# Miniprotein binders against q53ft3: the designs that were tried, part 71

Target 1, 195 residues: q53ft3
Amino acid sequence: MFGCLVAGRLVQTAAQQVAEDKFVFDLPDYESINHVVVFMLGTIPFPEGMGGSVYFSYPDSNGMPVWQLLGFVTNGKPSAIFKISGLKSGEGSQHPFGAMNIVRTPSVAQIGISVELLDSMAQQTPVGNAAVSSVDSFTQFTQKMLDNFYNFASSFAVSQAQMTPSPSEMFIPANVVLKWYENFQRRLAQNPLFW
Key: E = the ipSAE of ESMFold2; O = the ipSAE of OpenDDE; V2 = 0.75 times the mean of E and O plus 0.25 times the DockQ between their complexes.

## First folded at step 8 (miniprotein)

Design ww1 (at its last look DockQ between E and O 0.74; V2 from the best seeds 0.00; counts 0 for: pae E 1.6 > 1.5)
Fold by ESMFold2, look of step 8:
Structure ww1 (fold): chain B 195 residues (1-195), chain A 97 residues (1-97)
Amino acid sequence: as target 1 above (195 residues)
Amino acid sequence: SDRERLIIAAKWAAILLRKALELARQGNTERAKELIEKAIEYLRRIEKLATTPEEEEIVEQAIEAAQEALQLLEQGKPDEVEEILQEAIELLKELIQ
């Protein structure tokens, strides 16, 4: 349903679902994180009239969670980049996660996504200027990723005669996917909009 | 693929029913009915995607519960929908398992 990406790290797609409408990603070593990308997975949009409020949580000096509203993801804006480097000492905002006994460790921050009615989201105010940029629909993101993968994989293509007796077929070495994955992550760490 | 689509539809349906319950508690009966109707649409998609007798039985029970909740709201009985909607939500959690 949702994905979470930090520059230089693997994409997370397995959120902890803490309620029907609430999803959480853990961010270990959060003090080294400057930006987080939150996006919708898949081709199934939010139900009409709904969207997602995105929160950031970190432990305060007493170890208590401090939650701050970063912004939103919707069918019209299914991915967003949030700057969190300036938020790690601020005051909390109104949030819907407090009563759910969310499992966490003291040095781990969290990204929370609460599925809400759009009317309710319109009344919420994100902290400062947490949103850095917007990304087009998940379909555009996915298409750019597919194009990037195809171009990369094709550059390593070998003829079947080099790998198998069927000379009219081409094969791709197994490590091409790994190289693509590593390159994609490195480029995304430098510029989330690199394609 | 069909299993993934079934799970996603079940998650959306459960969210819609939870929000409908909250609206019914607030007296927003018409909007609660709208969300239940949308949830039933997702439940009908699940019905077409179901591949096991257990899945088929669960979604049928969820549809029946959602339809009963709609009837209670149309009769002006929003106080009586809580148990029925909670049952439907729990059934959908079984599908997501």
Scores: ipSAE 0.536, ipTM 0.811, lowest interface PAE 1.6, mean pLDDT 77
Fold by OpenDDE base, look of step 8:
Structure ww1 (fold): chain B 195 residues (1-195), chain A 97 residues (1-97)
Amino acid sequence: as target 1 above (195 residues)
Amino acid sequence: SDRERLIIAAKWAAILLRKALELARQGNTERAKELIEKAIEYLRRIEKLATTPEEEEIVEQAIEAAQEALQLLEQGKPDEVEEILQEAIELLKELIQ
């Protein structure tokens, strides 16, 4: 139902369902994460009149989880980008995840999605500066994500002469990745919302 | 896949029923009814996607429970709805497993 994407990491499409209406993604090494994308997988939309409130949880100085409302995803806005870097341990507002004993490791943050009625969501106030609302910010994030992926993939590049036979593995030519990157950049430049 | 659609529909139905339960507790009977009706629509979809007799039976029981809850709300008995809705939710959890 939901996906979570961090630049340079594999997309997560399997949230842990912690309640009928609550889903959680784990984000290990959260301190290195600047932005996160939360999106609907698009198989079946929200029921009419419902959406998702997106929360972020990180351990405070005492190791206690602090949940903060980042923003929303809806049928009309099925994906959103959030800046999670710099979120200071504010006073944890009442959050729908507070009663859940989620075993936390100190280095792991969580993204929580609470499915809510739209009228209830309208009464909620996200933390300031978390929502990346500008097209420019989105473009910057996308560019960073692409660069990170490209750099990561390129770090594994070997010449044909350096390759050892591994019949169980599939190989993608580096040129294919580069061409993809260039094409994506071109499309992004033309229309940042081309998808 | 049809199986994936079934699971997702079941999850949505369960969410709707949970929200209906919460609304019923709050005394918002009319809105609770609306959500139960929507849940029944999803249950009908699941019924069409069901491939085993066991799945069909579970869905049928869930529909019956949801309908009973709706009737109780119409009768002005919101206090009696919680157990029935919880039963329906548990049935849906069985489908998701």
Scores: ipSAE 0.669, ipTM 0.876, lowest interface PAE 0.6, mean pLDDT 86
ESMFold2 (binder alone), look of step 8: mean pLDDT 85; pTM 0.853

Design ww2 (at its last look DockQ between E and O 0.45; V2 from the best seeds 0.00; counts 0 for: pae E 2.8 > 1.5)
Fold by OpenDDE base, look of step 8:
Structure ww2 (fold): chain B 195 residues (1-195), chain A 97 residues (1-97)
Amino acid sequence: as target 1 above (195 residues)
Amino acid sequence: SDRERLIIAAKWAAILLRKALELARQGNTERAKEFIEKAIEYLRRIEKLATTPEEEEIVEQAIEAAQEALQLLEQGKPDEVEEILQEAIELLKELIQ
C-alpha cells in the first residue's frame, strides 16, 4: 500500500503494520538522511474520504521517541517529499503512535503512516519546513536522488571480464540502468509530477 | 496478483471497520454506518478474489459480522457494535496472514 524511499537506499514497500490503520517504516542511520519520500504504491487508492498522515519519529536526548507530523499523502497527492534533517530539535506533539510499544534502536528513526479521515487531517498542523512544497525543490531532490542512485549502482559496476561466476546472484547490465535514468530524467523534465 | 489484491482489500476493509468502530464510540452512528457499508464493498471484492474454501468462509463471516453491526446501529445499539466489528477485523487479519 505504501512505499518509502531514501536517496541512495533501496525502496521500502513492506511497511510494518502496527495497527489496522497504522504502518511504520524503519530508517536506519537516520542522521545521514536529509529527505524521505513517502508514496502510494498505486495498487488500490485510499477509500473515499480517507488519506494518510505521515509522521517522523526520532529519539530525543533521553532516548525517548519523539513523533512529529510531517504532512500528508492522499489520492490527490499520492506522494510527498519531506525534509527530516532539521527536525532533531523539534518538540514532540500528540501523535497516534504514542501508545504503541515500537521496539526502537537508538540509530533507527521511523516513518509512520496513520490512515485517517480527510476532515480530521485538515485539522492537523504539520511541523514547519518539513514539507518540500516547491516544484523546484522537488525537482532538485529528485535529481539528487537519481544521481545518488546512479552513482551507487555504478560503483558496483564490473566489466564482463571482471565478473566472477555467482549463480545465486542476478546481474543488471549497466546500460539498462543508464537508459532508465535517461528516461526518468526526460519524464521529470516534461512533468515533475508525472508519477 | 489476485492474492496481493485480496490482501490489500482486506487491509482497507479492516481500516474502514476500525474507523467505524471509533465513530460508533463517538456517537457518530450515521458515519459509522457509511464506513461499514464501504467495508462491505471491499469484503465483496475479497469474496470474488477468494480461491480457497477457507478464504470464502472467512470473508462470508466478516460480511455477516459487518451486516450485524449495521443492524445494531440502526437499532440504536452502538455499544454492542464494538465486539462485532472487532470480530470482523480479526477475521480479516486471518486473510492478511
Scores: ipSAE 0.435, ipTM 0.783, lowest interface PAE 1.2, mean pLDDT 85
Fold by ESMFold2, look of step 8:
Structure ww2 (fold): chain B 195 residues (1-195), chain A 97 residues (1-97)
Amino acid sequence: as target 1 above (195 residues)
Amino acid sequence: SDRERLIIAAKWAAILLRKALELARQGNTERAKEFIEKAIEYLRRIEKLATTPEEEEIVEQAIEAAQEALQLLEQGKPDEVEEILQEAIELLKELIQ
């Protein structure tokens, strides 16, 4: 359902499901991480009227998790980049992951995704805004992420002759992904902060 | 794979049915019906993806339970859907297993 990617690491696509509507990715050695990308794998989108609230958790000095709302992923915005380097200290916020308050290894943080009604998500306020540490570093991170995402998505491409008929299913032509990739690269080159 | 797509659709259906149960508990019958109807759409997708008799039986039972719950809500009996929706959710958890 969801993917989680950190520059320089392998993509995670096997979230731990901790409730019907809650999913978690572990981030070992989280102090070396400045940005994280959360995205939908694109197999089946959220049901209409629903989306995902994305949280970041890190252990405090006592080893207890501190949860913070980063933002959202939705069918209209299925991928988001979050800066977490400034969130590795500070205070938590209200969150739906109460069952995940068990003490963990001090160097492991978590990304949590809670599937919620869009109406409920509209009432939530993320902690701070994601900020670019530097334009050059952010551009390099984003370019690696674009390349990685495109290569991942294209590895599942099949020709029309290889498809099993599925008339009730929606399909996206592969060139849509390529056009998105090309457009994003162009926009990023013109203004790394266009988003 | 078809198995992976089936699992994801089952997870979405379970989420929708859980939300419908919560709405029914709050007396919000019309929204509860909407979520059950959406869940049935996902259950029909699961039915097309099922590859074993066990999977087919589970999804058929889940559809039947969801339809019964929908009928009770249409009759103005939101207090009577709790057990039926919980049974449908448990069937979906077995399918995900």
Scores: ipSAE 0.367, ipTM 0.741, lowest interface PAE 2.8, mean pLDDT 78
ESMFold2 (binder alone), look of step 8: mean pLDDT 86; pTM 0.860

Design ww3 (at its last look DockQ between E and O 0.57; V2 from the best seeds 0.64)
Fold by ESMFold2, look of step 8:
Structure ww3 (fold): chain B 195 residues (1-195), chain A 97 residues (1-97)
Amino acid sequence: as target 1 above (195 residues)
Amino acid sequence: SDRERLIEAAKWAAILLRKALELARQGNTERAKELIEKAIEYLRRIEKLATTPEEEEIVEQAIEAAQEALQLLEQGKPDEVEEILQEAIELLKELIQ
């Protein structure tokens, strides 16, 4: 349903689902992270009238979570880049995650996504300077992440003759990744804001 | 794959039913009914994607539960829908596994 990407790291595609409508990604070593990309993953969009509110959480000096609203993803804007480098000592905001039982590693921040009615999202105010809206900066960031993903995935490519049995692991053909990469680059060149 | 599409649709249906339950608790019966109707649309798509008798039985039970919840809301009985919607949500979680 959702993906989370940090430059120089593997894309996360398996959020921890903490409620039917609430999803969490762990961000280890969060102090080294300046930007995070949150995007819709899958073939079925949000139901009509719904979208996702995106939050950032870090532990305070007592280990207690501090949640801050970063912004939104919707069918009309299915991906967004958020700057988090200035938020790691900020004030908390209203959030829907406080009553949930979330297992948390003490030195790990989190990205939370809450699926909400669009009417409810209209009442929410993100913290300042979280969203990145520059087209040139967005395009450059996206291209770097795309190159990083492709280069990383390609370094593990093996032929069918080289594969060893790994029944608990799932694999994808390398040419599917290449086709996706080439198509994404072409679309990005046509419209840097297509996603 | 069809299995991946089934799971994705089931997750959205469960979300719709959870939000409908919350709206019903708040007394917003008309919005709750709208979300249940949308969830049934997703459940019918899941029905077309189901490939095993177990999957078919689970989605059929989820549709029946959602339809009963909708009927109770139409009868002005929002307090009685919580258990039924929770049952439908649990059926969808079983299907997702």
Scores: ipSAE 0.578, ipTM 0.828, lowest interface PAE 1.5, mean pLDDT 78
Fold by OpenDDE base, look of step 8:
Structure ww3 (fold): chain B 195 residues (1-195), chain A 97 residues (1-97)
Amino acid sequence: as target 1 above (195 residues)
Amino acid sequence: SDRERLIEAAKWAAILLRKALELARQGNTERAKELIEKAIEYLRRIEKLATTPEEEEIVEQAIEAAQEALQLLEQGKPDEVEEILQEAIELLKELIQ
C-alpha cells in the first residue's frame, strides 16, 4: 500500500499496521535525515473520497513522542517529499497516533500514515515548511539522493588488482554507476518530472 | 500475486468499515452506508481471489455482516451497527494474517 524512502537508505515497502487505518514506518538515526519520501505503491489506489495524512514523530527532550502533520498523499498526488530536518518540538497537536503505545527507541523516528476521508483531511493544517512543494526543492532532493547513492557505492569501489575472488558475489563496474548517474542527471535537468 | 492482492483488498475493506463505524457513531448514517457499500465491493473482489474454502467462508461472513450493518442503518439503528462492523473487521484481520 505505502512506501517510504530516505536518501541513501533502502526503500521501505512494508509498513507496520498499528490500526485498521494507520500505518507506521520506522526511521532509525533520524537526526541524519533531512528529507523523506512517502508514496503509494500503486497496487490498489485509495478508495474514492479517501487519502492519507502523513505524520512525523520524534522524541522530544523528555523522550515523549511528538507527532506532527507533514502533509498528504492522495490518488491525485500519490507521492510527496517532506523535509523533516529542523522540525522543532512544537506543541503536540491532536494526532491520530497519540493513543497508540508505539514502543520507541530514542534514536528512531516514525512516519505515520493515517487513512482519512478527504473532507476530513481538508480541515487539517500541516506544519509549515515540511512539504517540499517546489520543483526546485524536489530537484535538490533528487540530486542529494543521487549523490548519496553515488558516494555510497563509490566507497566500495576497488580496482581489479584489489579484488578478492568471490564467486558468490556479483560485481558492477564503477563506470556503469557513473554512466547511470550522468544519464539520470541529464534527464533530470531536461525534465525534473520525467517519471 | 493474487495472495498479495487479496491481503491488500482486505486491508482496504477493513479501513472502509472502520471509517463507516466512526461515521455511524457520529450520526452520519448516509455516509456510513456509502462506505459499507464500497467495502462490500472490495469484499466481492476478495471473494474472487479466495483460493481456499476457509477464505471463502470468511469473506462470505464478512459480506453478510456488512449487509446486515447496512440494513440496520436503513432502519435507523446505528447503535447496533458497531458490533457487527467490528465483527466484519475481525474477520478481515483473519484474512490479512
Scores: ipSAE 0.742, ipTM 0.902, lowest interface PAE 0.5, mean pLDDT 87
ESMFold2 (binder alone), look of step 8: mean pLDDT 86; pTM 0.855

Design ww4 (at its last look DockQ between E and O 0.74; V2 from the best seeds 0.00; counts 0 for: pae E 2.6 > 1.5)
Fold by ESMFold2, look of step 8:
Structure ww4 (fold): chain B 195 residues (1-195), chain A 97 residues (1-97)
Amino acid sequence: as target 1 above (195 residues)
Amino acid sequence: SDRERLIIAAKWAAILLRKALELARQGNTERAKEFIEQAIEYLRRIEKLATTPEEEEIVEQAIEAAQEALQLLEQGKPDEVEEILQEAIELLKELIQ
C-alpha cells in the first residue's frame, strides 16, 4: 500500500499495520534524517473519497511520542516529500495515533499514515515548515528511488564463474541495469516529469 | 502475486467497512451505503483471487454480511448494522493474517 524513503537508505515497503486504517514505518537514527518521502506503491489507489494523512513522531526528552501532521497523500498526489529536520523539538498536534499501542524504542521515530475521508483531511492543518516544493520534491524523490533500485539490484550480482546452468531461469547482465540507471538520470535532469 | 493482491483488496475492504460503520453511527446512511458498495467490489476481487476453500468461505461470509448491512441501511435501520459489519471486518482481518 505505502512506501517510505529516506535519502541514502533502502526504501521501506512493508509498513506495520497497527489498525485497519493506520500504518507506521520506523525511522531508526532519526536525528540524521532531514527529509522523508511517502508514496503509494504501484497503481494501488485509495478507495473513492479517501486519502492518507501523514504524521511524524519522535520521542520527547521523557521518551513520550510527539506526533506532528506533515501533510497528505491522495490519488491526485500519490507521493510527497516532507522536511522533518525542524520538527524534532516542536509541539505535538492533534493526531489519531495516541489511542494505539505502538511499541517504540528511544532514538526511533515513526512515520504514521492514517487513511481518512477527504472531507476530514480538509479540516487538518500541517505544520508550516514540513512541506517541500513539489517540483524539487519530485526530482529529489525520483533520484533517490533510482539510487535505491540500483543498489538493491547490484547487491545480487554474481560473476559468470559463480553461475550454475539454469535453462528455465532468465538473467540480466549487470551492465544493463547500469545503462538503465544512467539513461534515467539523464532524462530526469532534462525533464523531471518525463515519466 | 494473487496472494498479495488478495491481501491488499482485503485491507481496502476492511477500511471501507469500518468507515461505513462510523458513518452509520453518525446517521449518514447514504455515505455508509456507498462505502459498503465499494467494499463489495473489493470482496468480489478477493473471491476471484481466492485459491483455498478457507479463503472462499471467508470471503463468501463477508459478502453476505456486507449485503445484509446494505439492505438494513436501505430500510432505514442504521442502528442494526453494527454487529454485522464488525463480523465482516473480523473475517477480513482473519483472511489478511
Scores: ipSAE 0.395, ipTM 0.758, lowest interface PAE 2.6, mean pLDDT 78
Fold by OpenDDE base, look of step 8:
Structure ww4 (fold): chain B 195 residues (1-195), chain A 97 residues (1-97)
Amino acid sequence: as target 1 above (195 residues)
Amino acid sequence: SDRERLIIAAKWAAILLRKALELARQGNTERAKEFIEQAIEYLRRIEKLATTPEEEEIVEQAIEAAQEALQLLEQGKPDEVEEILQEAIELLKELIQ
């Protein structure tokens, strides 16, 4: 139903369902994360009249989880980019995840998605500066994400002569990644919100 | 895959039923009915995606429970809906596992 993406990391498509209407992604080494993308997988849209409130949780100075509302995903806005790097000093707000005993590791943050009524969501106020609202900021983030992914993938590139037989592993030609990258950049340039 | 679609539909149905339960508790009977009706639509989709007799039975029971909940709300008995909706949600959890 939901996906979570951090630049340079594998996409997460399997959220932990902690309640009927609540889903959680773990973000290890969260201190190195500047931005996170939350998106609908597109298999089945939200039911009519419903959307998702997106929350971020990090440990406070006492090691207790602090949840903050980042923003929303809806059928009309099935993806959103959030800046989380500046939220470490933020004040905690009331959140739908507070009653849940989620096992936390100090280095692991969480993205929580609460499926809620759209009218209820409209009454909620996200923390300031979390939502990347400008097209330019979105484009910059996307470009950085793409570059990071490309650099990461390329770091594992080996020539055929350097390959050791590993029948249990799948290999993707580097040219395929490059072509994907180029195509994505082209689409992004045409419409930053194409997806 | 069809299996994935089934699981997702079940998750949505469960969410809808939970919201209906909450709305019913709040006295918003009409909106609760709407969400139950939506849940039934998802349940019907699941019914079409079911491949085993066990899945079919679970979905059928969930539909019956949802319909009973609607009837109770129509009769002005919102207090009796909680148990029925919770049963339906538990049935859906079996499909998700």
Scores: ipSAE 0.599, ipTM 0.846, lowest interface PAE 0.7, mean pLDDT 86
ESMFold2 (binder alone), look of step 8: mean pLDDT 86; pTM 0.864

Design ww5 (at its last look DockQ between E and O 0.69; V2 from the best seeds 0.67)
Fold by ESMFold2, look of step 8:
Structure ww5 (fold): chain B 195 residues (1-195), chain A 97 residues (1-97)
Amino acid sequence: as target 1 above (195 residues)
Amino acid sequence: SDRERLIILAKWAAILLRKALELARQGNTERAKEFIEKAIEYLRRIEKLATTPEEEEIVEQAIEAAQEALQLLEQGKPDEVEEILQEAIELLKELIQ
């Protein structure tokens, strides 16, 4: 149903289901993480009228989890990047004797996804500026998809001297694909959501 | 695989039925009926993917329970629907394993 990605780590796709409508991913060593990507795996989307509220939790100074709303994933926005670097507990202490080491233990935070009615989600307020602009991520995804298609199509390019006649087959000149690529890229720069 | 798709559909159907139950408890009968109807659509998709007699029996029973709940809501009897929806949800949990 859901995936969770941190740069440099394996994608997590096996959320712990803690209730019918609640799913959790563990984030070990969360102090080294600045951003997390939460996304739908895409095979079967949310039912109509529903979406996912995305939360971040870490142990507070008393060891109790504190859940903070990061933002949302929906069928219309099936992936999102969240900045968590400003949300961590940064407790430090200043000792009178500077030779004592403060022992850090490995910390595990959690990403929680709660499946909710869209109407209920509209009444929720994420913590300030946790979400990264989805337009930038959409533009990057779109550019990668554009490059992928162009590279795939180009990998089959042959010169006319290399072709054998095949009267029953249709062919597209390579420059048509290039023109489409260039036009699409230009339109994407003008309006990343034009398509 | 078909088993993985069946499990995902069953999880979505259970969520839809749970939300319908909550809406019925709040007196929002029309929206509760909509979510039961959506859940039945998911159950029909599960029915097409079921490959064992146990899976087939579970989904058939879940469809029957959801349809009975829908009928009770249409008859203006929302108080009688809770146990039936809970039964359907438990059947889906068995299907998920």
Scores: ipSAE 0.594, ipTM 0.828, lowest interface PAE 1.4, mean pLDDT 77
Fold by OpenDDE base, look of step 8:
Formats: C-alpha cells, structure tokens, sequence
Structure ww5 (fold): chain B 195 residues (1-195), chain A 97 residues (1-97)
C-alpha cells in the first residue's frame, strides 16, 4: 500500500502494520538522512474520503519517542518529500502512535502513516519546513537521489577481467544502469512529477 | 497478482470497518453506515478474488457481519455494533495472513 524511499537506500514497500489503520517504516541510521519520500504504491487507491497522515518519530534526549506530523499523502497527492534533518530538535505533538509500544533502537527513526478521514486531516497542522513543496526542491532532491544511487552502484563496478566467478549471483552491466540514469534524468527534466 | 490485490483490499476493508466503528462510537451513525457500505463493496471485490473455500467462507462471514452492523445502526443500536465490526475485522486479518 505504501512505500518509503531514502536516497541511496533500497526502497521499502513492506510497512509494519501496527494497527488496522497505521503503518510504520523503520529508518536505520536516521541521523544521516536529510529527506524521505513517502508514496502510495498505486495498486489500490485510498477509499473515497480518506488519506494518510505522515509522521516522523525520533528518540529525544531521554530516549523517548517524539512524533511529529510531516504532512499528507492522498489520491490527489500520492507522493510527498519531507525534510527530516532539521526536525531532530523539535518538540513532539499529539500523535496517533503514542499508545503503541514500538521497540526502538537509538539509531532507528520511524515513518508512520495513519490512514484518516480527509476532513480530520484538514484540521491537522504539519510541522514547519518539513514539506518540500517546491518543484525545484523536488527536482534537486531527485537529482541527488539519482546521483547517490549511481555513485553507489558504480562503486561496485568491475571489468570483466576483474570478475570472480560467482554462479549464484546475477550481474547487471554498468551500461544498463547508465542508460537508465540518463533516461530518468530526461524524464525528470520534462516533468518532475512524471512518476 | 490477484492474491496481492486480495490482501490489499482486505486491509482497506478492515480500515473502513475500523473507521465505521470509531464513527459509531462518536454518535455519527449516518457516516458510520456509509463506511460500512463501502467496506461491503470492498468485501464483494474480495469475494470475486477468493480462490479457496476457506477464503470464500471468511469473506462471506465478514459480509454478513458488516450487514448485521448496518442493520443495527439502522435500528438505533450503535452500542451493539462494536463487537460485530470487530469480528469482521478479525476475519479480514485471517485473509491478510
């Protein structure tokens, strides 16, 4: 139903369902994360009149979870980018996840999605500066994400002469990755919201 | 896959029923009915995707429970709806497993 993406990391598509209407993604090493993308997988949309409130949780100085409302995802806005790096010193707000005993490790933050009525969501106020609203900011983030992925993938590149036989492993030619990268950049330039 | 779609639909149906339950508790009977009706629509879609007798039985029971809840709301008995809706939700959880 939902996906979570951090630049340079594998996409997460399997949220932990902690309640009928609540889903959680774990974000290890959250201190290194600047931005998070939350999106609908697009298989089945929200029921009419419903959307998702997106929350971020990090441990405070006492190790207690602090939840903050980042923003929303809806059928009309099925993806959103959030800046979380500046939220680490913020105050917690009332959140729908408070009663849940979620096992936390100090280095792991969480993204929570609460499925709610749209009219209820309209009464909620996200924390300031969390939502990346500008198309330019989105483009910049996407570009950085792509660059990070490309750099990561390229770091594992070896020539055929350097390859060690590993029959159990699949290999992708570097040219395929490059071609994908170029095509994606082209599409992004044409329409930053093409996906 | 059809199986994946079934699971997703079941999750949505459970969410709808949970919201209906919350609305009923709040005294918003009319809106609770609407959400139950929507849940039934999703359940009907699940019924079409069911491939085993067990799945068919579970979804049928969930539909019956949802319909009963709807009737109780129509009768002005919102206090009796919670148990039935919870039963329906639990049935859907079995489909999600």
Amino acid sequence: as target 1 above (195 residues)
Amino acid sequence: SDRERLIILAKWAAILLRKALELARQGNTERAKEFIEKAIEYLRRIEKLATTPEEEEIVEQAIEAAQEALQLLEQGKPDEVEEILQEAIELLKELIQ
Scores: ipSAE 0.736, ipTM 0.899, lowest interface PAE 0.6, mean pLDDT 87
ESMFold2 (binder alone), look of step 8: mean pLDDT 87; pTM 0.873

Design ww6 (at its last look DockQ between E and O 0.63; V2 from the best seeds 0.00; counts 0 for: pae E 1.9 > 1.5)
Fold by ESMFold2, look of step 8:
Structure ww6 (fold): chain B 195 residues (1-195), chain A 97 residues (1-97)
Amino acid sequence: as target 1 above (195 residues)
Amino acid sequence: SDRERLIIAAKWAAILLRKALELARQGNTERAKELIEKAIEYLRRIEKLATTPEEEEIVEQAIEAAQEALQLLEQGKPDEVEEILREAIKLLKELIQ
């Protein structure tokens, strides 16, 4: 029914079903993960009027699981990218995964998917720093980051005639930054997911 | 494959019946009935996909349980509705194995 993808790892397509309407993926070594992709798997969509609420769980400083709502997957948006790197210190939120018998240890992070009525999902509020909503949004965000870095670095550019000699400082020619920027833009345009 | 489609339809039907049970507990009888009716639509798809007499018997029993649950909701017997819906869900879980 669902898939979970982390960059540099094998796609998980066999969720642990912990209830009829609740599915879980384990995320070992969760501290190295910045983003997860959750998507619909299989040929039959959600029943009309239903969708999936997506949660992230990590162990707190006491080793207890903390659950946070990331966002949603629906027939209209069957794949979503969520940023989780900033959530590893956040507070818990209301969640439907109460005392479920999850087989994995609490020291591993998890992605939980709860199948819900769309009306119920409309009343839920995701954590504010999690949502990255599409591949197009990822491309736009990445391009904005590249532009920002290039503009920042360029604001420090000086010619050799303007430099004050300083033997203890290391320097990088501005053309190196430009070449990196142009190469990265080309690769991103050819394959937004090349990284 | 037909077996994979049968399993997916059974999972969706089980989810619909579980949500109907939760709605019935909240006193939302009309919406619970709607979800049971939708689950029956999935059960009839499973009927068409079933290939063994065992699968056919399980689906038939699940349909009968879902239809009885609708009748019980109309009669205002919520305690008996929960038991019947749980039975239907159990049958669907056996079908998935």
Scores: ipSAE 0.501, ipTM 0.800, lowest interface PAE 1.9, mean pLDDT 78
Fold by OpenDDE base, look of step 8:
Structure ww6 (fold): chain B 195 residues (1-195), chain A 97 residues (1-97)
Amino acid sequence: as target 1 above (195 residues)
Amino acid sequence: SDRERLIIAAKWAAILLRKALELARQGNTERAKELIEKAIEYLRRIEKLATTPEEEEIVEQAIEAAQEALQLLEQGKPDEVEEILREAIKLLKELIQ
């Protein structure tokens, strides 16, 4: 029901459910991550009066997890972009994930989604610098994400003559990726919030 | 897929019941009832998506548990609701697996 996207990485659509109302994505090599997109998959919306509080966890200097509220996703805002770079170990606020023994590796951060009542969410205060709220910032991020994806995909491009038979693998023509990219850019330019 | 929809609906129902349990503990009986009623709506959807007799039975049991919890709240017995809601959530977890 939730997805997590980091530029240049595969989209994650399978969150670990750690409680009835709590879902977690692992982010390996988190130090290289600037922004994260959290979104609903769109199959079934939140129940009326509910949304998701999005948290980020990284190890502090002592190796202990520090959870910070990044922001929210709701039926009215089914996706959000968060800047996680530069989040320094602030005072760990009371977070819904604190009591959970989540096995952590030092290089892995986590995105946590806690499904909450909207009235409860309204009482929560996200960290001030995490939410990318401006349309311009969103457009810039999207463009960077697209560029990163394109560059990444293109780095694996081989000519048909260079292809080795691999019957177990599916191949996508590079021109399809390019066409998708161009089409997406066009749509983004027309309406940055087209999705 | 229908199976995916079933699983997601079950997850939502479980979340609603969990929240209802928490609200009941806090003495917010009216809001707890509302969430249980919503959970029952999702359970009815799951019932329509169920493809096996086993799934149908699990869903029916969950509905019965949710209805019992609702009745207990109406009777002013919130302390007795927790066990029943936990059972309903357990049943839903069986559907998700």
Scores: ipSAE 0.675, ipTM 0.877, lowest interface PAE 0.6, mean pLDDT 86
ESMFold2 (binder alone), look of step 8: mean pLDDT 85; pTM 0.851

